# Designs tried in a protein design chat: VH-VL binders against UPF0173 metal-dependent hydrolase Caur_2542. Part 10

Target 1, 243 residues: UPF0173 metal-dependent hydrolase Caur_2542, of Chloroflexus aurantiacus (a9wi57)
Amino acid sequence: MATLGRNVTITLIGHGTFHLTTPEGRNILIDAWVDGNPVCPEPWKARVRENLAAIFVTHGHFDHIADLVDLARETGATVVCQYDMVPYLEGEGIPAAQLVGFNKGGTVTVADVRATMTTAHHSSTIYENGQIINLGTAAGYVLRFSNGFTVYHTGDTCVTMDMQIIGELYRPDLVILPIGDHFTMDPRQAAYALKLIGAKYAIPEHYGTFPILTGTPEALIEHCREFGVTTEVIALKPGESVS
Key: E = the ipSAE of ESMFold2; O = the ipSAE of OpenDDE; V2 = 0.75 times the mean of E and O plus 0.25 times the DockQ between their complexes.

## First folded at step 1 (VH-VL)

Design s16 (framework fv_sipavibart)
Fold by ESMFold2-Fast, scan of step 1:
Structure s16 (fold): chain C 243 residues (1-243), chain A 123 residues (1-123), chain B 109 residues (1-109)
Amino acid sequence: as target 1 above (243 residues)
Amino acid sequence: EVQLVESGGGLVQPGRSLRLSCAASGFTFADYAIHWVRLAPGKGLEWVSSISWNSGSIGYADSVKGRFTISRDNAKNSLYLQMNSLRAEDTALYYCAKGSQWLIKPYYYMDVWGQGTTVTVSS
Amino acid sequence: QSVVTQPPSASGSLGQSVTISCTGTSSDVGDYNYVSWYQQHPGKAPKLMIFEVSKRPSGVPDRFSGSKSGNTASLTVSGLQAEDEADYYCSSYAGTNNLFGGGTKLTVL
């Protein structure tokens, strides 16, 4: 597998959940679907709980937050999320002291990581107790580590020209982006997104978990060639890491 | 052999501009943060500016913000410092220094230094 | 000017140990291992002696050691030799900026 050489370890837990270890040795998650996630390797169900410092939430769909409340309560991790999610999560039992709510365009520092919330074109609701609960609008993150390594997680989204602005302002080294089609970008749209962003590395996600998520890394690579995109695609299987 | 060689220094009048260059060899230049550090006569080392491997993170000392611009050309293994609106206080020996590899932390130590290029700002 | 502070001078006799301090805040010294130390002889480029508070680069003798207590990092030179006479600088990192101390002139008697 490819090596980044950036003193940050990135592990795909499965589907849309990522585990990262910072240069300081801090463990963080992006999204939180673990225990009920059919592709999450069994050892990682326990391992995500070890020394967990923070969880960054992209949006409120079940396949991204199913284990959020339980993980936060169990580990004491700081939950970083869109401001409108804070009352809901507090009501579900996460102590207010663990909640850091902010919004798109803003930057917060948690677990030695500078996080800027970006836009994503997607919905953000959960169905609970017979109600449709609005959890704000879908988001992505630019995460800048202490050593300058920068990761852009697009969140669940379609391709948008806003990605060019993120690429120009933040110059991410690595992009995490969905390729599954149906609910998010297909591989061709994702290749175009990489053209707009201009990052050196890309990790595809949100594919293969269910039969309808038909996008593949191979198709992504082919469309990158079509668009003249030189980004290196790092296709991680659940439980695999790059560092 | 890892080397950094500074050039472009000289005598310049206050208010004018000067461009320093630093040529790198013996390592993968594109993987490292590089720094400008200066030593004024009779004073101590002062950090001036830093640039990450991809130019995505750039910092400046308060004394030079708005006047100096750091840049790099990874294809040419070269670092630059564009110095505008020069002041007598900018008189110093200017070093370029290799930061730690991105594998550790690029900003907090400097393991290889050039011999420096002298900038004198005087009428 | 830097935010971290060093004494302007230190001295010791041949064979003695001498310690030079570098004091900052929790964000640049206390909470992280960002401190590095440099030796500079007149007319020469600085040389990295210690990085990450206590680690030595290849080729630096064991006589040079680094440590930290609270917001103060220290460079200790044991078995002091004539060639150790030089200026010593600490450096740290404050999130976006590198910082240098004012330097300590070490005199070997």
Scores: ipSAE 0.000, ipTM 0.396, lowest interface PAE 19.7, mean pLDDT 88

Design z01 (framework fv_ozuriftamab; at its last look DockQ between E and O 0.76; V2 from the best seeds 0.00; counts 0 for: pae O 8.1 > 2)
Fold by OpenDDE, look of step 2:
Structure z01 (fold): chain C 243 residues (1-243), chain A 123 residues (1-123), chain B 106 residues (1-106)
Amino acid sequence: as target 1 above (243 residues)
Amino acid sequence: EVQLVQSGAEVKKPGESLRISCKGSGYSFTSYYMHWVRQAPGQGLEWMGGINPSGGSTGYNQKFKGRVTISADKSISTAYLQWSSLKASDTAMYYCARLGYYDSSGPYYFDYWGQGTLVTVSS
Amino acid sequence: AIQLTQSPSSLSASVGDRVTITCSATQSVSYMHWYLQKPGQSPQLLIYLGSNRASGVPDRFSGSGSGTDFTLKISRVEAEDVGVYYCMQALQTPYTFGQGTKVEIK
């Protein structure tokens, strides 16, 4: 297991959901698909609820927010999301005081994490009762912890030159990015994204959960070689952590 | 045409082992989860668990976890449900069901079902 | 676990009657699905995503609802509609079904 040495623990819950422990000992989630997540280890279904301070939402697709409302209501965690999602979440019963809605380019501080919302090329909708509900646009996050550790979560997205901007502006230490193909980048695109970003570490996500998501960390590593990318790929299994 | 064909009825005694099968055809077997649903005599439907044939990851209803094993052989497009030691209470109709989905942003549902395998466990 | 309770548990209707089945969840469910198990057959998908009819399902079937309350309606029930109807959620594991509604024809 890789060692980051930055007093931040990152755990893959499954698919696109991550659990992070801050230097202050607070727990945060990136997205919230837990109870219905087929790859989420059973013990983590309870553990994610412990000392949960915040949930950072990348976008509104089911496989990212299926448990958002329940977790927020149960734990009182602050939900950080795009402004467009706020009315929907209020309608679902999340108190306004728990909602922090902002937008791309903006920065908020939640749970001692300075979070900048980034662009992501993807959609953000839910399908309910035969209707598509718009929840804004897909986003990523640059999370800066109190100790200077910086994580760039790309969100669900294709590769874009904006990633170079983010790499240069924020110099992330670690990037979390999808490699599953079909709905997001394939491994080769992700490798090129890593080239643009220039982070020391990368954690692939959004693969293997469903059979249709065919990308693999092995393929990512191979394509990193193709592009001369020296980023260390940390392929976490659900329930595994790096710190 | 998508078809799920299950193995034949089984009559067993308590303590015996059993493995029943479900073969998928008419679609890419490794592109969908396969799940098992139980129906005790005169009762409703009860989800048992499922498997991702691509990689073999499984999920179980806690009620059945440790009592059954779900597996798959993708080379022959077949999923399995097995017991190491049957109980009388395992008497039921067992259905395999393909987990379909609108897309990754949508919910999941069982779009195709096997014909069922009746398992009778009695002394 | 999310529990689903259907109402009624059984009903008897005449051909041509309107039939309404409800499904109540213990917590909010964004997506409800409905299955029909005809006598001696396997369950079959009837309605998915709350209101979408599965392939081959007649338009006399309709689904609606949101939150914790969902409804399946048959505008004009036919003899072939006999069976047990189940609502189902796959939002959280364990996936759960309603207890079923048995529909018979007089």
Scores: ipSAE 0.015, ipTM 0.521, lowest interface PAE 8.1, mean pLDDT 93
Fold by ESMFold2, look of step 2:
Structure z01 (fold): chain C 243 residues (1-243), chain A 123 residues (1-123), chain B 106 residues (1-106)
Amino acid sequence: as target 1 above (243 residues)
Amino acid sequence: EVQLVQSGAEVKKPGESLRISCKGSGYSFTSYYMHWVRQAPGQGLEWMGGINPSGGSTGYNQKFKGRVTISADKSISTAYLQWSSLKASDTAMYYCARLGYYDSSGPYYFDYWGQGTLVTVSS
Amino acid sequence: AIQLTQSPSSLSASVGDRVTITCSATQSVSYMHWYLQKPGQSPQLLIYLGSNRASGVPDRFSGSGSGTDFTLKISRVEAEDVGVYYCMQALQTPYTFGQGTKVEIK
């Protein structure tokens, strides 16, 4: 039951896709698996399109970008992604004026959000008609809002010492990180990541959507206790919000 | 080797209940969705719905929602398709099919199919 | 729902002929999958993710296409290729199949 109290609303759409309303009332998405997402609540399929200002893309896997082109074209939202993804997305029909490509360590401002791209250790490809297309390297984001509230979305990743540097430089208030095992951190690795980062809140993602993703928020909490981590875990169900 | 084995053919009257089964072997049953596909006599294939055997969540084709129940018993690696009241229009071959996926790209396709269960509903 | 339309609905070929089956979708799909249902059998995976052959599928089978238009080809038809061929999408629910293409061998 945590309350953020910072005029930011964070909603889990499902799996790894999040909707945020910023302090200035702007709507953004992190990743874009909505229409075909088996855990996305039906009302949110329409709601994610309402006054959407930006879509931040962590990497090019299907379960993160399946609806990206459709959403961008339908809404006019700015697509913020790694630079190497830009030619692919432009070729798929997203107007160049909507694309903001940059790279790790860089910072861009979109809507009222100052976004710094971080490392993540994961592959970033898509299969298209039997062809493997490289879409750059996976990324995370530090999102700094106009009122100073700071969210670190790790992207899909293993635990890495870089997270300690990110914690020290940006002191995020809230971390969004995967716990599903198999393709990403398991709950024990994620608890250690929270130890390295030092945030007040954490929202787990990327678990339970597919049967092979066996991590749970309960296991994350248990391992936080193991490492003496005091970060409060906020386990959202698809369609649930924290504000 | 992955194998999906379905229960035998059924002959029923309208209004009767029925549960058919699909037992998976040769893989981790809870690691893959299990789906049901019907084929009416002389017709094509029609997706009905599926289940995540880990946790039991289901998704249905709207045409069949509320008319059938999909369930699973993970302790015996078995999925079920159940009607509470059969109609003559339910006469069809019913297949279970495992939903395969490729890595983090996540595209789906049915990689293994059961042998089918013929359900005949006539007065 | 994404509707898939196959062409032709049926065909008759001689051993050694080239066979081409098309599948048109009402919306763009990322990948098309193809299944063969031989007489009296359950469907079996033939082509997945657009152009990959399933295990044990001979190299005379190939898949191609993108967007809304996809093609399955058999370079030299053999007697065992009889059956009904279906295209299928699993981009979004409801998952849908084409209406089928019945292939007979003379």
Scores: ipSAE 0.013, ipTM 0.570, lowest interface PAE 7.6, mean pLDDT 90
Fold by ESMFold2-Fast, scan of step 1:
Structure z01 (fold): chain C 243 residues (1-243), chain A 123 residues (1-123), chain B 106 residues (1-106)
Amino acid sequence: as target 1 above (243 residues)
Amino acid sequence: EVQLVQSGAEVKKPGESLRISCKGSGYSFTSYYMHWVRQAPGQGLEWMGGINPSGGSTGYNQKFKGRVTISADKSISTAYLQWSSLKASDTAMYYCARLGYYDSSGPYYFDYWGQGTLVTVSS
Amino acid sequence: AIQLTQSPSSLSASVGDRVTITCSATQSVSYMHWYLQKPGQSPQLLIYLGSNRASGVPDRFSGSGSGTDFTLKISRVEAEDVGVYYCMQALQTPYTFGQGTKVEIK
């Protein structure tokens, strides 16, 4: 498997949830669906709770926030999210002192990571027992670690020209992007996104969890070849890491 | 394997109280909303309401709001439907159903159903 | 509330026949879901998100449609397909079901 050599460990927990360990040894999550996640390995359900410093939330869909409130309350982790989600999450029981709200284009520093919220073309919905609450729009993140290693998580999105701007401004080393089709990019759109971004590495996500999510890493690699994209695709299975 | 197991059939008189249960197993109970769907004799399916077992928040069909209480005990992975005072019109088959989802507000659907609890209310 | 009307209300088919059931909504919905309730059993999921077959559902079942009009098709009906078919919307509360289509096999 690829070696990043940048003192950052990235683990796919499953679907859209990622666990990262910073150069300082701090543990962070991107999104929070573990306990009910059908592809999450059993050992990681407990392990994700160990010394968790922060959770970065891309948007309000259930497959990204199902365990957010419980994890934040249990661990004391800082929850980093779009500003509009803050009152809702406080109402659900996350202490205000753990909530850091900001918005697209802005940058905050949490757990020694500089996080810039980016555009994602997707919906963002908090579902509460038959009531549909729309809390703004979906987002991605550019996470810059203390040593300069930069990860761009696109969030759930279709391909967009904004990805070229993000690639040029932030020059991410690694991009995490969905390839599942139906609700997000298919592998061909994702390959084109990689052409726009220009990162050295890519980790595909948001595929194979449900029958409707038909995209595959193999199809992504084929379309990268089609577009002349040389980004190295690191196809992690749930529970696998790269560092 | 996901299973929803409901309590057994009940025969009651008008004015009596009742609580029926639905126990989930084979999945993380707090990660899915649990709903109740009723079917009166010879009739179709009617949504009653549901609960988020994680936070305890509930939503009701206005037709049943104030007439029934939906609750859950996450320590034993069980959801409840309760009446303080039954009426003959409450005679029906009651199903619990797990609210499945892929991602968005639109694509919610009931993916697993309990076997049903028949409630008969007669004098 | 969004009302769902199914057509026909009942039908009688012979093994091997094509069966078509329609569901019409009073306002546009993003997706329609379909359930089958076999005699004496709980409802079971057949189709979700308009056209996706649930686990274990044979490929002779298919769903289609958009806006206010949706269709469930059984390409070659089998004896085990007897039961009542329901469409369902979950775009907004109250969640609603169609009145049901009873399918009997001769």
Scores: ipSAE 0.011, ipTM 0.479, lowest interface PAE 9.2, mean pLDDT 89
ESMFold2 (binder alone), look of step 2: mean pLDDT 94; pTM 0.957

Design z02 (framework fv_ozuriftamab)
Fold by ESMFold2-Fast, scan of step 1:
Structure z02 (fold): chain C 243 residues (1-243), chain A 121 residues (1-121), chain B 106 residues (1-106)
Amino acid sequence: as target 1 above (243 residues)
Amino acid sequence: EVQLVQSGAEVKKPGESLRISCKGSGYSFTSYWMHWVRQAPGQGLEWMGGIYPGDSDTGYNQKFKGRVTISADKSISTAYLQWSSLKASDTAMYYCARHRGSYYPFAFDIWGQGTLVTVSS
Amino acid sequence: AIQLTQSPSSLSASVGDRVTITCSATSSVSYMHWYLQKPGQSPQLLIYLGSNRASGVPDRFSGSGSGTDFTLKISRVEAEDVGVYYCMQGTHWPYTFGQGTKVEIK
């Protein structure tokens, strides 16, 4: 297993939910599907709630926000999201003081992390109580930590040439990207995305949770070889960490 | 409870200076924009400008820029709207309104009760 | 500046009537907000971001629309709904309001 050596711990909670600890010891989440997540290890249901400082939201689908309101209200964590999502979340009971709304291209600083919102080609509409609610457009994040370590989370997306721009402007050390196919990139598209981005490490996500999500880290590694991509794939199981 | 309380009605003559206030309570004052909205007698609503008290960043409607000054004192959770020289055309009801903590403007969710300013000779 | 034009400028309705108010913008806006100003009172938020009801607003109020054309509907008007309704766009500075629609209840 690789070591990052940059005082940032990254844990896959399951599916699309990640827990990170910053160099300063601050705990943050990317997306929030925990309690109903079939692959989330039982101990992590309590652990994600411990000293949680912030939750970064990529988009509004249930497998990314199912526990968002409860976690935010329970922990007092700052919720960082696309501004169109703010009124919905405030209406659901998250205090306005905990909500930081911004948009693609912009940068905010929360929990000692500089977060730039990036584009993602995916939907962000939910169906709730018989209504279709538009929560803006899907996004990813470039998270730059205090020591310069940079993580690019693509969000749920297809491959896009915009990833090359993100790679060149931000030079991420590590990329988190979906490989599940059906709703997101398949492993071959994800390998091409890694070619565009040029990061040293990659953590695949959004696979194996449901039978339809057929992508595998093994297939990703083979397609990286096909494209001459030297990015090291760190295949975390739910509950596993790298630091 | 979240509340915006404005200063009382004013009667002034043309050329006089005036400052009216809007005090916020029950929320984080520095996390919300405070906007000023004008309503001339028998007319509709008109946005004048606003301030983000956390860093004193301001935005003005060009029609009012240079005619009024918007400021805030975060130590007492109070925003201000000031004229250096009033005109009869400044006669109006002035409302303050709170705007959600976001990088883009959302709806004005909480409004003050209004301050009536009458400017006549 | 984006100009908002409301139709009608005034209307008289009986309790139980359906009321429809439209707001047209001179250029595309992402969403529209709606406010009600009751006689002698400050404006109050009814609908935000096109279709979301503000806290305490009855479900007889609904908003819809996109681009340049937006609509506020009251399915069964009540006596307490008397006042002036304003649309507002908050996507571009200067923020602008429609001229208002006066609703009188017979």
Scores: ipSAE 0.000, ipTM 0.398, lowest interface PAE 19.2, mean pLDDT 88

Design z03 (framework fv_ozuriftamab)
Fold by ESMFold2-Fast, scan of step 1:
Structure z03 (fold): chain C 243 residues (1-243), chain A 122 residues (1-122), chain B 106 residues (1-106)
Amino acid sequence: as target 1 above (243 residues)
Amino acid sequence: EVQLVQSGAEVKKPGESLRISCKGSGYSFTNYYMHWVRQAPGQGLEWMGGIDPSDSYTGYNQKFKGRVTISADKSISTAYLQWSSLKASDTAMYYCARQEWLPRSYYGMDVWGQGTLVTVSS
Amino acid sequence: AIQLTQSPSSLSASVGDRVTITCSATQSISYMHWYLQKPGQSPQLLIYLGSYRASGVPDRFSGSGSGTDFTLKISRVEAEDVGVYYCMQALQTPLTFGQGTKVEIK
């Protein structure tokens, strides 16, 4: 229920998938798990397809890319991903003209958004028909909008001192970070990450989808208090937006 | 130890001015919003207003706006509640309470002063 | 302004009883806060942000609820739990308290 006031709307689609509307009114996704996502609200399964300009991919696990190929082919959206994913996605049916491959430390501009790929400490391998397919290494993004509003999505990761560098170099206004534990940071590690980053706002993700993902926004808020972190936690339910 | 210490009880006549105080200790005074909460005899709790001591930004309950002034002196970690002209209806217990500062505050009031009893009678 | 209504207004319980206090808001809020005022004392924070226990608060106290309806539960009331319980919302100004629930122990 916070107001960002920066003419960017952020909606949690569910789990790790986010829908953003830019100052220019263009729609983008971060990751693409929609149709089979058990927490995605039914109306948003159709709505994510409306005027979709780009999809930014953090890594290749199923719960982040399950609908990527279908959405890209249906909408014509530009798929922004780590360079090593490009041949795989082209082989799955995404036209080469829709694929923008780059790598950590680099910046590309897509849909009027300047995107810098950051490191994330996580795996990015899938298993498909008995084959092990390596889709590079897990990544996050710093998305800088035309008006200077900056969002840092950490990707799936543990806490790392590199987050302090990202905070100092890019000064993100808002950070999106996982708190689910087991496969990513727990709420206490996430609170420490917020201390390193220094953003004004945080949106937690990657929790509550399955019983094993036990982290909660309430625990995150408590640990922010423990570490003296004044970042405002915006706990979106699937289908909820902040702007 | 975090503590809020309020000034002592006051007995006043209608029309008199009064300023009561709430001094914080054991924490960074400017990192917490300070609230004033009133309790009339035999009644419940009623929020009067609050102040951000870092810049003296105040918010008031409309019921008390214009009738009281909330202020703070961050150099001595003290918040104030002031009346220019007391009325008999101002008779109440007055509490100060701190709340963790956030751009949009969602935290509870975790530390409360001991209260200042103000009695206004002719 | 968001108005908070508590139920019941008062209750009597015996040591060991489960006590349930409800608080209803005139509009949806994210979190409810709960306070206890013991006789002759300042209010003390029991529960913040809906379900978190404040420092030093025994685990017999719990908060729950969402939307417009919130609940405070005491699983096994003790003699020292006597007092008036208040819910509070801090979502928008003016900050508002419920009217209070007086809990007496037999």
Scores: ipSAE 0.000, ipTM 0.390, lowest interface PAE 19.4, mean pLDDT 88

## First folded at step 4 (VH-VL)

Design g03 (from f16 with heavy chain I57Y N102D N104V; framework fv_felzartamab)
Fold by ESMFold2-Fast, scan of step 4:
Structure g03 (fold): chain C 243 residues (1-243), chain A 124 residues (1-124), chain B 107 residues (1-107)
Amino acid sequence: as target 1 above (243 residues)
Amino acid sequence: QVQLVESGGGLVQPGGSLRLSCAASGFTFSHYAMNWVRQAPGKGLEWVSGISGSGGYTYYADSVKGRFTISRDNSKNTLYLQMNSLRAEDTAVYYCAKSRYDWVFPGYYYMDVWGQGTLVTVSS
Amino acid sequence: DIELTQPPSVSVAPGQTARISCSGDSLGSKYVYWYQQKPGQAPVLVIYEDNKRPSGIPERFSGSNSGNTATLTISGTQAEDEADYYCQSYDSSTPVVFGGGTKLTVL
């Protein structure tokens, strides 16, 4: 397993949920599917609640926000999300003071992290009480830490040429991207995305949680090799960290 | 109102085949995942199969894989269960049940509306 | 695959609190659903996602889920609550797993 050496700890807690600790020791989540997540290790259900400063939301599907409202209310964490989600989340009981709504192309600073919202090609709709609720458009994030370490989380998406723009403008050190196929990129598309982005490291996500999510890190590595992509793939199992 | 009506049950010999139907009304059928759940006489509930709203994704219990096929016709608001190579242990009331959501996802895969059931008896 | 264990029967006097357990490995990390089934009838959803009630289900029904055990609680139990109760959960390989059922007797 790779060592980043950049004083940022990244933990896959399962499926699409990541826990990061900043150089300042602040804890943040990207997405919030914990309690009902079948691959989340039991100790991490308690650990994500410890000194949680912020939750960055990529989009509104249940496997990314199932525990969002409960975690935000319980911990007091700042919820960073697309502006269109704010009225819905406030209506679900998250205090307005905890909600930071912005949109694609914009940058906000939360928990000492500079976050720029990026485009992701995916849907963002939920179902509740017989209603279809659209929560805007799917997004990714470029997170720049105080020491200049930069993480690009693509969000749930297909491959897009826009990834080349993100790579050139922000020069991420590490990219987090889905490889599960069916709902997101397959390993071959993900390998091409890595070619467009040009990051040193990649952490795959959104695979193996359900039988239909058939992509594997091994397939990603093989397609990277076939495309001449030199990005180092860091295949974390749920509960594993890199720092 | 939402209503599900099963049909096609009956007596069939071991090794035989039977096709169950479930007629749905009162909701946008294609927007919801559908299920078959069975209950043997005097026994508990056993989930048999589920199908997504589009019909593009299906799941089966291990006990029926390779023998049963779930399908749907959204233009007719009808769910089907094709049952082949039937065994005595397949004897049960078969319920048609509507999922609360479009997809068969763990955690959100629960059934808010059930039909009255249709009895399948596998006996010589 | 997860296996859900329920007691086969629970008895309670009218007006008392009934508690029906559902046990499974790391069940508190998953959502649990509860169904009520009266003789000759289809099941009726009474609790979804651990502790939420569908519209039309009386407030006396509540749920909890932590560790390895989920509990359906019926406060001030009434004669009409006499039925079989089934818990439901899942794992990554199986989208629906039912418990064996609990017969609630109100005497």
Scores: ipSAE 0.006, ipTM 0.482, lowest interface PAE 11.5, mean pLDDT 89

